# Designs tried in a protein design chat: VH-VL binders against f1miw6. Part 20

Target 1, 251 residues: f1miw6
Amino acid sequence: MPHFAKPLLRNIITRNLFNSIKKKQCLQYLQTLRTLQYDGFTTVYFGETDIPESLVTGEDFSDGYYMPTPTWCVVHAGGSQGWVPWKYRMFLRDELCIKQEDNLFFEFCDVVKKAYGKCAIVVKERRRQDATRPKEGKETEAQAHVPSVVNLTSVTCCPEVAKSYGHKLLTLPSPYNYLNPLDSAWSSLKWFIINNRKEFCLQSVDGVYSYQYILFSDLISKGIERINLSKWRTITTKVRRWENYYLGKLS
Key: E = the ipSAE of ESMFold2; O = the ipSAE of OpenDDE; V2 = 0.75 times the mean of E and O plus 0.25 times the DockQ between their complexes.

## First folded at step 6 (VH-VL; framework fv_acasunlimab_arm2)

Design s15
Fold by ESMFold2-Fast, scan of step 6:
Structure s15 (fold): chain C 251 residues (1-251), chain A 119 residues (1-119), chain B 110 residues (1-110)
Amino acid sequence: as target 1 above (251 residues)
Amino acid sequence: EVQLVESGGGLVQPGRSLRLSCTASGFTFSDYWMSWVRQAPGKGLEWVGYIYSGGSTYYAASVKGRFTISRDDSKSIAYLQMNSLKTEDTAVYYCARDSYDTSGYFDLWGQGTLVTVSS
Amino acid sequence: DIVMTQSPSSLSASVGDRVTITCQASQDISYYLAWYQQKPGKAPKRLIYYASNLETGVPSRFSASGSGTDYTFTISSLQPEDIATYYCQQYDSLPYSGLTFGGGTKVEIK
């Protein structure tokens, strides 16, 4: 007699997607990842998160003042071995389209190769530009099919560059965010910021971005530092349990 | 139109049974997990249990062993069979649709049906 | 079970005010949190999912954020039609355990 229903994968981000296509993409992703792991590739999750300055200062305009808050994009990577020994990057969101380091991904690939050897570099699937607007319509099978090659908004991740260093670049399909340990790491970072921001006495950005960057980067650095190897092992163990569950269910 | 309609509520004495129905329309019922959520008068929401698209069920500890959830996909109906009713089971009972796979949050609710356990 | 503690239980605010509601989980729920609005005599309506994602058709004055165990829901400029009880709900426990709601916050206009 069955004790409970077979659990289904959580589809919590894009419920209007053609579900069967995303399930196939997820299974292919997991099978490829496991093959690479058996082949000796080290898995590293490469990603970004946005941290608005209002999260750091704790202030908001409650009198109906609708001013935009400067937002910082933090870029880092990690896995079961902790944060990668690569200096995380932090970019002011409003300047991302203007400023770009051409060699960031090259540098990243070189660093992780020296640290771990060949790596399976996992980045989250980013939906097409038109999908960044609020969606009002249903998605078709064609609309649910997104490019296999994706980039972070802050960093261009070139498959050819990864390959030249002996790496494989993999796309984690949306909506399976629970298969990305970085989401848990980012959650912990933001929680640290909220509970420690008063200690750093940061001011709202008022045109002195270089000074604010220095103060803000110290808080971010301490938050990243608190997500130690033990924390990463806990996070990646939960991800591994979900991977094993899904692979077992779908064979 | 996409909707859920509950029925079968009413006044019942403690220790007796009552069966609620939730009739779905406007979507492929068999693709969805269905939940029951209740709300005692003037109080908060309490999850009761769910039934997967394949028919398997899970229940909150407060109702386990007394309540049974079932479904008839051919009729697009979910049921909540309530046995050994207690006064603390008095509530408006909502039928709620989980996403077309599993998400654990609800995108469609019925209007609710009141169950009063008293005498 | 994961226990959800919501505060305040009730609040009164004026039209145009900023309203903030908090929700604390007994353990890390990794962004698996939804927010619902329930108007008197009506079924709940989901406003937010995955901690911060706004449902299509929901006004931009509603927002939410949070991580780990601590989550917040905000109405930037309270309108008369926003008078309702608001609930958080965790879903990190699926498929292994049951769902839990916060106790609710009744928002009234003064």
Scores: ipSAE 0.000, ipTM 0.424, lowest interface PAE 13.8, mean pLDDT 77

Design s16
Fold by ESMFold2-Fast, scan of step 6:
Structure s16 (fold): chain C 251 residues (1-251), chain A 119 residues (1-119), chain B 110 residues (1-110)
Amino acid sequence: as target 1 above (251 residues)
Amino acid sequence: EVQLVESGGGLVQPGRSLRLSCTASGFTFSDYWMSWVRQAPGKGLEWVGYIYSGGSTYYAASVKGRFTISRDDSKSIAYLQMNSLKTEDTAVYYCARDSYDTSGYFDLWGQGTLVTVSS
Amino acid sequence: DIVMTQSPSSLSASVGDRVTITCQASQDISYYLAWYQQKPGKAPKRLIYWASNLETGVPSRFSASGSGTDYTFTISSLQPEDIATYYCQQYDSLPYSGLTFGGGTKVEIK
């Protein structure tokens, strides 16, 4: 006996269809990844994280008022072998000039081919749409930042470019984002920034500078270096256990 | 702003059923895995089960087959359906949120709701 | 399940004292350990994750360390507001085994 208003049937059907599609996509992703790993492909997770300047300065706008701050995009990749031997990139999202670099992904594919041979390159479903990658599903709203120029943000990853270097480009479905070890690395980086920003930023208190200025990139580099090979292996082993669990659940 | 609020606790007789609700506010609920953790009077914390953002569940052996966790992302509510209640199920029940990219440690807790299972 | 043994079950210390709590896992948990503070009548609050990472906003007098099966939580200079029960929790066993908490350590002022 109903005690509460039921949702519209059409809304329930649409939601169930979306969930069914995502389960099928996740199973296909996992099966493809395992097949590639068996065939000798090295798994590399490629992605980005947004570092708002307020995270570095300590100005927290999660109070009752929202004030946007400049946001830096940090791009890197890693896996069970550690961070890839490729210099991470950092871009300011609010610039009006072109931020996409068509050659960046070519360089990345070449570097990991030389380091590891053929790779399975895993990226998350796009929340910032561009014309070069399949656009399927939506990542969580908590991960989405409001870009000033949507068409000129993020690195363009092209499946054809990856293939030309012997790689396979895989997309991880959004509801299963925990299957991405890179997100754990990004959380560790942000924790490092918050706890060490007082040592690395120029600060003034009533006109008196309390701390020596250091380049923002140096703070990020130190945070990235804290995530060593041992930590990466621990993170990827945990992801592997969850992958095995999902394979059993979704099969 | 960011909070979890449990409701639905109370006095219930052994063998009966009770449903707890956990209402989330201030964050995108559908992005997070949710857990239930209980604490018997004067005792320690005991994990009950979790539900993934995609809806799949996992339960502690002590409640498996009797308890069911579900969620309604459109209303930002998680539920704990407790069937075949035993006196040993008497506890304060907490709703807890896993951190965004974690695997079982909690960054946000509700205030808890007391469930008393007695004659 | 992985069993977490926490010691001592209770302790009394003076303001300004160094307080140490230990937690032992029945098997290697690879740094997948968190520490929580629970004040009377309140929900737990996470202080530490990944064995030694201090949560943002938590005072620097709290610290933790450990590896393998043996983990330690320390309050370097006990304050009145630190009176609480402290719990360790492992999260290495998911998804094949459930999450487990230590028995808790009640910290009081003498």
Scores: ipSAE 0.007, ipTM 0.497, lowest interface PAE 9.4, mean pLDDT 78

Design s17
Fold by ESMFold2-Fast, scan of step 6:
Parts: structure tokens; C-alpha cells; sequence
Structure s17 (fold): chain C 251 residues (1-251), chain A 119 residues (1-119), chain B 110 residues (1-110)
């Protein structure tokens, strides 16, 4: 099982092979995406981002604190048409309560089919999820439900489910992150949070002194709303220029 | 071994020309973007320009029109042709490899070559 | 060009201290930021890419985070061998514009 260290020459060969594989994956992804677009598929980018509580409270540095900063996971999708008309999800990571969205991807596929027709759904390559906290107990032998809020790293998107709605599910290779407009949207959301977190503090209505509480859900919703159709078109145009560049270079 | 080696640095008078070379070994040179980055004595890093696979180039405003980057993929060499040199061009010049073809960050650097522009 | 503002310009800390360096972009760079270490007399070495990804073989005491315009680099327990100047660098501008480095932060031991 463990992979042993290799001689320097073999390490160079392995690196070159890895790079060649990723270039081929990128080319195949782009060619497939363009073919689908020409066939009338609407491109939607589906993914998630983590919003640490320290980002909202104004404490950008939380490493080495007494306890880990709670983190909110926001799940949404968008493209040149703007945010999809689907209810975005927000989960608190590391919360002990289990909030399973058994039909989340099914509902998503149905919503975008009704809104856009057939879609090319793009998701990022996933990384392995490591256990960050001891389990409270073992899963029951007869139950196969996966927690949606505890130790969640990404939402599972099933190709067969997408296909059943007439969609195509594509995976974007990780080294070509610039091909994902959703990452730009997430960065804009986090920048909005940093610059507007105090604007969304709830004032105490009954206190002798004014007290401020941060409304995470409202702040995030307003940040998402600010990334309008015009902004999405700008972001998507930049991505399309990168796609054209890579298609020319990797062919 | 995977490495970049710069050469051609030295003392040169203002208004003159100098050509730097960056020799690559241990990897498929033609697959990578190459950049030149400079560092004036006691100062920070300043990007100079890059060359794509296939020869297209882009330059920082401070050197555009005076410096030219080229490459010879058959010899695995990148060049920086510096014309109309100014005293403010005095710096250690590094050759750097784009870490994954168009990514824009560098995973391999040469050790640098000093260019001194002075009378 | 995207302007990268790095702070502080220099700092002094004791062995074992936590060191934090910040980098601010003039516009949203979508996590397209790398961090480099330059030891005295040597070429720079990349430690971090894509804002938070640690390069293979780099000690776990180095970490980074950030999004949008604001990015942070941290050394959790400063060691003598960490004496260096650290630089951030954005690459959101590619392929149609140039690259920009921060001004650098010189880290010294008290």
C-alpha cells in the first residue's frame, strides 16, 4: 500500500507523465464542453465554498486558537445566465447534528432542467476527505446515510442522476482552476463578507446599550445577490478566453 | 536533474546591449512557459516578462520596447535580449519556469546572474 | 496592473513564535496567489500556491489562507532556518496581462 520513495530519475519521469495526463484531461474536458455547448447544452458550474466564522466576525487569524473556528459551507451553481434559480444550501461544518439532503442533487437537476433545459454541469475534482474529529459512534449496519454537515468536503454529484434529467456531468481538472467561474464568484462573496459584515449586525432592540450580532445567513444571501447577471457574464467571458487559449495550446 | 542555469551577466555601460541565456535541463522545456524576474540590490522581486510555448511574449511596462524574450526549444534555452540599458536595470536576473504550463506561478528558478549597468 | 501590497515590510520574532504576513490585492484575484521564500543569497522557493495549497516537502508549520483581495501567510513556530524574505505573487491577470509580486517581508530572529 505505501508508496516508497523513488530514485530522482524515476521521480522526473513520473512528474512528466502526471503533467501529460492532466493536459490530456483538460483538452478532453474542453472539447467535450464545447461540443455540448454547440449542441445547445447550458453550462452550469456547481460547487461549494467554506466561510469560516472568523471571516464574518473580523478575526481573519484563528490558527492556534483554543478551539477550531466554526465553518459554514455554501453550495450553489451559476454560469453565464447568472446564479441558477435553485435554492442554495448552507451547512455548518463540524456541527454534531446531521442534516442530510438525500435529494439535493436530484432537486438541482430538476430545477435547472426546468429553467434551462439540458445542461452541462461542471464540478471540480474532489480531494480525499480526512477525519477531523472522532466519530460519536459507528453508523448502524443497516443504514447507509452520509452526513451532509459533519466532515463534509464536497457535495456528491452522481453522473447517472444528471443523465436521467438529460444533463451531462463534467469534472474540471484541478490544475486548471482558472476555468471555473464559480471560484471568482466565491472570492467576490468572501470579499463582500469582509467589507460588509458589520453592516449586517443585528442591533439589540431591548438593550440599554447597542449590541451587535452577526446574521450569517442574511450576510451570505446579500453577498450572493450582489453577484448579478452582469457580473457573471464578465466572469464567464474571462473563463471563455482562458478556454480558447488552452484549446489552442493543448491541441 | 531538473535545473535552470542563467549566464551572460556582467558590467555594461548605459545605452548598450546585453543578452542573457537560461539553459534548462531535466524536463521537456518546450511544454513550459518561461519568465524572467529581476531583483535590484537590496530590493524586491520584479517580474520582467514571459514567453509562452510557441514564442508569444508579454513584457512589464518598464522594459517593453527595450527587452526581447525568445526561446530555442531544440537547445532548451530561453534568452533575454536587453537593449538601451539604464542604470535602473541593474539587478540579479532570474529565469523561472511556470509551474504547470500557463498557471502563472513558478516552481523552478535559476540561481540568477548579476547585470550591472554603470559607467 | 494588479497592485500587491504586502505587510509588514520587516519583522523580528523569537524562535517558536507565530509569524503572520499579509498580502492585499488591488482587485479580486480569485485565490490565484503564491507565496515564495527567499533565503539570503539564494533564489526564491515556492511554498504555497492557489492561496492555501502547501508545496510537497515544505514543513507543515507553513500555512496560508485568504480570498478575494486579502491573503495571509503564517509560520506557526518560527525556526532559525526560516530567516528569509517572503513574497506573495498574483497570477489572476494571465494570460493577457503581467504578473505582480508583493514588496516582500523580511523575517528576522530577535
Amino acid sequence: as target 1 above (251 residues)
Amino acid sequence: EVQLVESGGGLVQPGRSLRLSCTASGFTFSDYWMSWVRQAPGKGLEWVGYIYSGGSTYYAASVKGRFTISRDDSKSIAYLQMNSLKTEDTAVYYCARDSYDTSGYFDLWGQGTLVTVSS
Amino acid sequence: DIVMTQSPSSLSASVGDRVTITCQASQDISYYLAWYQQKPGKAPKRLIYDASELETGVPSRFSASGSGTDYTFTISSLQPEDIATYYCQQYDSLPYSGLTFGGGTKVEIK
Scores: ipSAE 0.006, ipTM 0.449, lowest interface PAE 9.9, mean pLDDT 77

Design s18
Fold by ESMFold2-Fast, scan of step 6:
Structure s18 (fold): chain C 251 residues (1-251), chain A 119 residues (1-119), chain B 110 residues (1-110)
Amino acid sequence: as target 1 above (251 residues)
Amino acid sequence: EVQLVESGGGLVQPGRSLRLSCTASGFTFSDYWMSWVRQAPGKGLEWVGYIYSGGSTYYAASVKGRFTISRDDSKSIAYLQMNSLKTEDTAVYYCARDSYDTSGYFDLWGQGTLVTVSS
Amino acid sequence: DIVMTQSPSSLSASVGDRVTITCQASQDISYYLAWYQQKPGKAPKRLIYDASYLETGVPSRFSASGSGTDYTFTISSLQPEDIATYYCQQYDSLPYSGLTFGGGTKVEIK
């Protein structure tokens, strides 16, 4: 083997091992989820999405440039029964590393227990990169061997807390985004924002950021409301078809 | 039969307009995001634009402001309205159905319709 | 836009040969890459999605791998029916930018 080919071969081996591990994790995730569903657990997808202020103000995204603007993190959960009856949260990304709500996950677990009984709470596997930063590189070999974390950047999802309410906390492997109906819901929200932002595009009034927050929050709320029960059932049916595909392919 | 059929292509002079149609059959059209993709003679594929199942649209920079995508779910038809046509717009235009998960890759394509922009 | 650089632009190989095509993205696309086959005079057909997943009904001689910015498509044993142009396509960019195809690789048999 030529010397100049050795780093490439090593990288290929590392990435292939990572991919094999993730395929096995996906199969285990799906088998566990189906078992919980048959045992009467209600599936709830809990997650977050980033909405940069430039998306609301109408910045031109046609050239693919990532604009470094203030970014908001929206946190919500949903499933085949629609959005959970829990008030969604919205946080400035710049403030998330400073302070998180200590009891938010306790409140969430209590609300969904009262609404649905025991739940399988699905959280997307978080890569340990800062979620406010653009994806800039390949995962390293060290990252491939680090255990996944079941934590949003905005909310600490503790398995012991979930268990105390009778829930099961599951990690959806990161490469299998199509198994997360929230990604489709978030896309619908962002498309709503793009098409309705002109009604809510407003300059800061006397530098009062909270006024912009109120308008921004209203736009987000309306976008979330547009993703009704019928839309959620369509989205979760698509997820179910992807689950069946992966179960057949990975088994 | 699950299919997409494009129509409306032809020869058109620079600066004029042309409207393409994409008729869907064999599936629930309203559930799918639809795209237009074009291919200039002897060249590669170029994505033109996308329409969400709720009607929201997004366009490639090269056509933004000139092209408009719309849909009529009751008729299972997607449209591409092309205004201010340039010779560089000469291409076979394909209608494509986004994957069932609405991810941005395509699982069904029409056969394409040729648009020639020339004097 | 995310730029997709596909190599080579064309190649000629013999039946039974191993054929490799590469795509490089201008930024990390997180496995959001599909591969299409387009035969002369026909619409493209998707062979691979999510960088490595083979579409149902596609022969096992087709495979792909990659991560981050670097992706590879391979035909392990070229057959006459594989004469086509192959394209990669990224879909990591919505809603912040549009979808992007690679320039294509024309595969011919000697």
Scores: ipSAE 0.006, ipTM 0.413, lowest interface PAE 12.2, mean pLDDT 78

Design s19 (at its last look DockQ between E and O 0.19; V2 from the best seeds 0.00; counts 0 for: pae E 5.8 > 2, placed apart)
Fold by OpenDDE, look of step 7:
Formats: sequence, C-alpha cells, structure tokens
Structure s19 (fold): chain C 251 residues (1-251), chain A 119 residues (1-119), chain B 110 residues (1-110)
Amino acid sequence: as target 1 above (251 residues)
Amino acid sequence: EVQLVESGGGLVQPGRSLRLSCTASGFTFSDYWMSWVRQAPGKGLEWVGYIYSGGSTYYAASVKGRFTISRDDSKSIAYLQMNSLKTEDTAVYYCARDSYDTSGYFDLWGQGTLVTVSS
Amino acid sequence: DIVMTQSPSSLSASVGDRVTITCQASQDISYYLAWYQQKPGKAPKRLIYDASNLETGVPSRFSASGSGTDYTFTISSLQPEDIATYYCQQWDSLPYSGLTFGGGTKVEIK
C-alpha cells in the first residue's frame, strides 16, 4: 500500500525549500549589489506604484457598489541621492491600453548615466502568478538567471539595454520587497495623498450643478517633492541595515 | 537585564596565547553581530574585529592572522582567541554588540577585561 | 582603511560653555558615523548614531551634524557630568569592511 505521505508534510517541505531558495536568491542579490557598489556603481531603485482614484478622491465605496475606480500608475526612481533627476511618468491602467512606452527605460538609462555614471538599477521581481505548478524539472544549478527581461506593468526593463549604457540591472526577490526603499517612498506618497487631498480640491458651482475637482498632478508632484533627501537618507539607511543583517545571517 | 560581561583577561608573556570570553544575556544573541574593541592604557579606542550573526569574521590589520573571533550561540558567548601576543596588545578589551536596528554601531558594551602583555 | 581625524585632542571649558568637536573622514562615509562618550574607568556609551540621531535617554544638550567627510559633535551647555573622552566612529555598509574610531577628544572643566 503506497503510504500516501500526508499532504501536510509536502506543504512543509515545499515551504522550506521555497524559503531556502528565496534566501539564497536574497543572498546572491545582496552580494552582487555590494560588489557593484564596491566597483563604483551607484545604486538606483526603479519602480512603479499604483494609486487608485479612490485614494485620491477619498470616496468611501463601503456601500456595496464596488465601482472599479481607475488606477493610476506612477513610475519613478530613487536612491541615496534622492529622486532621480528625471520626470516621473504617470499612466492610467484602466480601459486605455497601457501603451508600454518602449522607450521609457532607454530614457531612464540615459538620464541616470548622465546624472550618476554607471548604475546598479534595482527592480522588483514580478510575482509570476502562474508558477503554481512545481515543474518537477532538474535541479539545475540556480545560476542567478538574470532574467532576459523584467516587465513592470508600464515599463519593460531589459538588462541588455541597461548594459549598453554601462549599467547593471538587478532583480530584487519578491519576498524581500522591503529591501526596496521605493516601497517606503510610495507609502509616504500615499499617506500624503490621503492627508492632503482636500487641499487640492476645487469646487465649481455652476448654476445648477456643483462639481468637485482635484488637482491630481499637483497633488502627486507635491507628494513626491516632500520625499526630500533627508527622508531618502533615512529610508535607505534602514534598508542598508536590513541588508547588512541578511548578509550576516545568510553568509 | 541586557548586558555583556568580558572575562579571561590577565598577565601574559609575549608570544603566548590568551582567550577572552564575552557572555551575553537579556537578548537573542544569535541575531546580533559582535565586535571586539580594545583600548591601550591612556590611549584611544581601537576596533579589533567583528563576527557576523552568520559567523563570518573580519579583523583589523593590526591583529589579522593572530587573533580569531568566534561565537557559540547556544551559550550566548563570543570569544577572542589571541595568539602570538605582543606588548602592544596590552589593553582593556571590550566586547560590543552591533545592534540590528543600528547596524555598524555599538549600542551595548561590556565593562572590559584587562590584558597585560609583559616580559 | 578609512582614517578618522578627530579635533581637538583635548579641550578645557567652563560649565555652561558650548563645546564643539570635529571629525574628518579620509573619504565620504555617507553619514555612517557615531559619537561615543567614555567616562573615566567606564566603557564607552553611544550618544549619537547616523551622524545626527540622538540615542534614547541622551540629554538634548548633545547634538551632531555633518555630511560627506566632515562631521561635528556639539555640547550646547557643558555640565560637570560631561567630563569624558569623546570618540567618533565610522562604519561601512560593504561586507568585510573595517570600523574606525577617531583619536578621541578629552573634555575637561576649568
């Protein structure tokens, strides 16, 4: 009678293996990052955040009619030196085909080259939703498969493009997203939006109809500007502490 | 109470070996980097070396090849093995905790143990 | 190795005086600097970390600032209990990097 190893043990083993693999990936990421930093690469974090319209308007859709509100995607970059000196991009994710601006990553690479020289560009790993099926495949040596392409929602990041500008593209493993200072920056931005959105509202009283408008571009701009160099320093210092912790723990 | 206590100091002759111990209490020792810092009589502080939570070590040039730092997490003890001692190694030796939240700095110190190297 | 040059090596001031100590790094240390107080016969105590952050429980008369290679530690009003030697200390975030202390500043009261 083939002893059906209880599904619970399989889950534990898979979780442990998954954790081990992710830890290894983290260590590899950190080692690579430090090596590049030692070699004179400036670390810049390139990423995107979603801003639902409901966050901006403050509309409490608690009353059951989940009207999907449009979602804006903000793409920007930052590091220890603050925001990258380029114009952030905003995209509307809804009905309008997010035209992946094919040239946005090129533009970014050029800007950071001019501003900082050679850069280690860090992007978040996209959670592959589909990898549910453990393909039983071969223990191929987890060579740090530099993904051929890292797709953000609005931007395609190509390692070869980065390389052509003298940069290195690094992918941050998904379980360690908190090692990306952009997450903190985006959280700060969202906090700012929530707490200051009223100051950016305009009321138009036309004879019969009253309309409320929000200066969204200004709101985002001011929110981004509030994350000054001092705040970036604080955020990046915290990230560095975590990095050091993991380097020490996983080495 | 969170504390570090050094022990093992004493008088030794040049060329001899001595092992210092740093016993930690009141915190999860295994989560922290540990450093040794020494201070010669009437002199400034000198970093000796550190050990990572994972066990990796790094040393000052002045002690490299002669000193070894190790740790026993089960006992919450850090060690400094000093070999080929020289007169210039005479100092109070402090163990210090490198705090997780403030990595790179020492937030907790022992009271130190005196090592005298003399003929 | 990063060299930390601390100045002055010693100073004497009156109670209530403003005391300033400087630390210069041989290279940019990106705010990775701490200040320690060591009283006679005692272990050092960290007062400041990350160049300007005051440790919990440390009196507000202590402060520090700086960037790049140049850092300053200040006691706004020197008190008798502040008699000590003060040290700056740098660290690097790179793995297997050394730590360096400044030479120290002995603070005495006239």
Scores: ipSAE 0.028, ipTM 0.623, lowest interface PAE 4.4, mean pLDDT 85
Fold by ESMFold2-Fast, scan of step 6:
Structure s19 (fold): chain C 251 residues (1-251), chain A 119 residues (1-119), chain B 110 residues (1-110)
Amino acid sequence: as target 1 above (251 residues)
Amino acid sequence: EVQLVESGGGLVQPGRSLRLSCTASGFTFSDYWMSWVRQAPGKGLEWVGYIYSGGSTYYAASVKGRFTISRDDSKSIAYLQMNSLKTEDTAVYYCARDSYDTSGYFDLWGQGTLVTVSS
Amino acid sequence: DIVMTQSPSSLSASVGDRVTITCQASQDISYYLAWYQQKPGKAPKRLIYDASNLETGVPSRFSASGSGTDYTFTISSLQPEDIATYYCQQWDSLPYSGLTFGGGTKVEIK
């Protein structure tokens, strides 16, 4: 083991070690994915994104961060074949939507099996809470003002369910999220929202929640629809080039 | 005392199975990725397989489909399940710890356990 | 994937001699190379990591260098306790087909 006297030098070394470990995990992920692709598996990226209503209304997002706004969760999947032919889900991350369908992933696996055959289903590494964070520690004023997320729900992906349909479930390490084409699709959706929200005139209207919801869902649906097969092929081609870069030493 | 101790080696007939154990002590086992490395009598070192702290595994082509690596973090034990053993699997099997400090190299090795596959 | 060719396979030298061992990778491994010492009947011990970094507690007579596909390990002023087989190891080729060791170099004293 090397001995370092300076705290700054130790911090740099620690960051490099973390990155090295994650690079090794990424190489393992990529080689497994390529092996599955060679064996005939269709790659499908499954995930979700959060759409705050403040993104639609045009309010300052910084203000929305410390002043709670309703946040919608959109769940979908796609790949080089475009969006999967599965009805995407959208639900509110609060008391209105406490639970998701417990058969959601089962239905998803059945749909993609029928559409593509055996699939390599790629999901993002879940954000892990800092296990060393004290429950009653003193936080900064900014951290104390961050809204507590209540009833946050994420789709549960069961490896055994995937396997029962002939699929393989893979986890992409978090620092390499740019190797997930679905994140590019989500960025395109959010860009569409920002540039088209005025046309949909979606604003908070007291007592007309159903109308507000319908306008919001229409905007989201149109944004998803505009990410067509051609755009997906462009996105996945870019990801494939990055994958080839990392796999160069193994070829 | 920081150490790894292998056990479970012995004489086994071709086509049979054997399970090796690697017991860790003196460090937080769950933080480390573990490998198995073997050495045939009078030959060099050969990597067998690797298990990450999250449970993902990878194997050398020569053992893929026959060997399985697993771990029990509550007991600080790593396992190597060897199925369909062949005479060419005869070797001393080492358990090795992948160092987070040096990422991808083995900073701690067990003493090794001999596995002999013959009739 | 990546094949590690180590040379020589064996050598004999006198106490105080300079000993050099080389390791060649079939592909560029970008310094992801370690050197191990294995004494008769013992488990290997890591001496060098990341191509040139000396492990804490290892005598300064051991050193290593290299880049790309060519790497070198040197023992200056060989000592009796250095009788061992030395191995290089790369980890850049992952996953199950790719973590490889060199064939080893047996160092003996005349």
Scores: ipSAE 0.000, ipTM 0.377, lowest interface PAE 20.4, mean pLDDT 76
Fold by ESMFold2, look of step 7:
Structure s19 (fold): chain C 251 residues (1-251), chain A 119 residues (1-119), chain B 110 residues (1-110)
Amino acid sequence: as target 1 above (251 residues)
Amino acid sequence: EVQLVESGGGLVQPGRSLRLSCTASGFTFSDYWMSWVRQAPGKGLEWVGYIYSGGSTYYAASVKGRFTISRDDSKSIAYLQMNSLKTEDTAVYYCARDSYDTSGYFDLWGQGTLVTVSS
Amino acid sequence: DIVMTQSPSSLSASVGDRVTITCQASQDISYYLAWYQQKPGKAPKRLIYDASNLETGVPSRFSASGSGTDYTFTISSLQPEDIATYYCQQWDSLPYSGLTFGGGTKVEIK
């Protein structure tokens, strides 16, 4: 490759183009969201979080061993009205049933339609290109002619399913995750788990060891319950203020 | 220990300039958005302007073009530069903290500094 | 700017009385409204945020409600230390116009 262009200059040009594309996507997202809100759509944030079993059991890996632990995925949704009145789902990350995945988003769309009417359903951007090596000079063309199915790790979110219920599915650009109030809700849940896991444990004796058994679903359910309407209003108010900031800054 | 302290108030003639400082202590200043609010003697509160943690500013129509808000995160200081002062600008000036982490309203106020604009 | 019309401008009540203050916004501000207390010679203090949430340490005799354009602040049993001027404040108009306060309500003991 010719040495007339420094690697730093190439990185700066590449980052500027990527940042410009993501800024435009963020502005388009915000303008679309505000138009939908003006038109009477209720905003609902749909998403997932990972809860490793070590967080629930309290196992200590401070001796320097790195050991992979099983991870549970929690799927839920919420907004300025609190958690949606929908039974959250909990899956082991690598054992999902295809039948559950197909029915889950349909069920969600029906529930929020009955609860709120037409909704703007917001999901975070996911990219499934980790197996593809970066290609020099191809990064500008990565978004063209791609089917618009948005996937969570555990759930397929189809825009046509949302549309059939009168909803609109929106994608929040990845660099702007702080515009997703679910992230704050998930942090609150994880902190609740850390501080309360001993209260939900069952203790048994086997030989000289004590085994701690926990009511996993009960702990998670209580943690979700503790994120009440007041907390949701605080979180969504902060997101609204950031949205206003970016609407003024980017446009 | 967590506090805001305004300084730089005083008597100034119309048409002149004055700069107020708001010194923050006891918290990470760069995490917070800051605002200036004023109150004429015996009157109500009037918002003056806002500065976000990223440096973007917004102003009330009554001061836009005359007042400038800035911040120095390394010193934990917010500034209000007031140019072309009018008698109507006579007020106690408060700085107020607005955390995007709590509720998006003013959760900490300084004690205020009096600016008197008269001949 | 969104105009906040606060009523009454002043009131006088006895210790133990229920006190009600209202704010009306010139347009829907959702729940983006706070209530402040300002005692004589002091800086304002936030009591309520997001229309109805009490700050930590605020006595339970203070409450507020409302949505859309109409908001209400209530002191269920007035105490001598509640002598102050109370202000509502909205910010739904940022970044396109300024945030605004109501005109204030001076609360006095008879």
Scores: ipSAE 0.116, ipTM 0.580, lowest interface PAE 5.8, mean pLDDT 79
ESMFold2 (binder alone), look of step 7: mean pLDDT 89; pTM 0.913

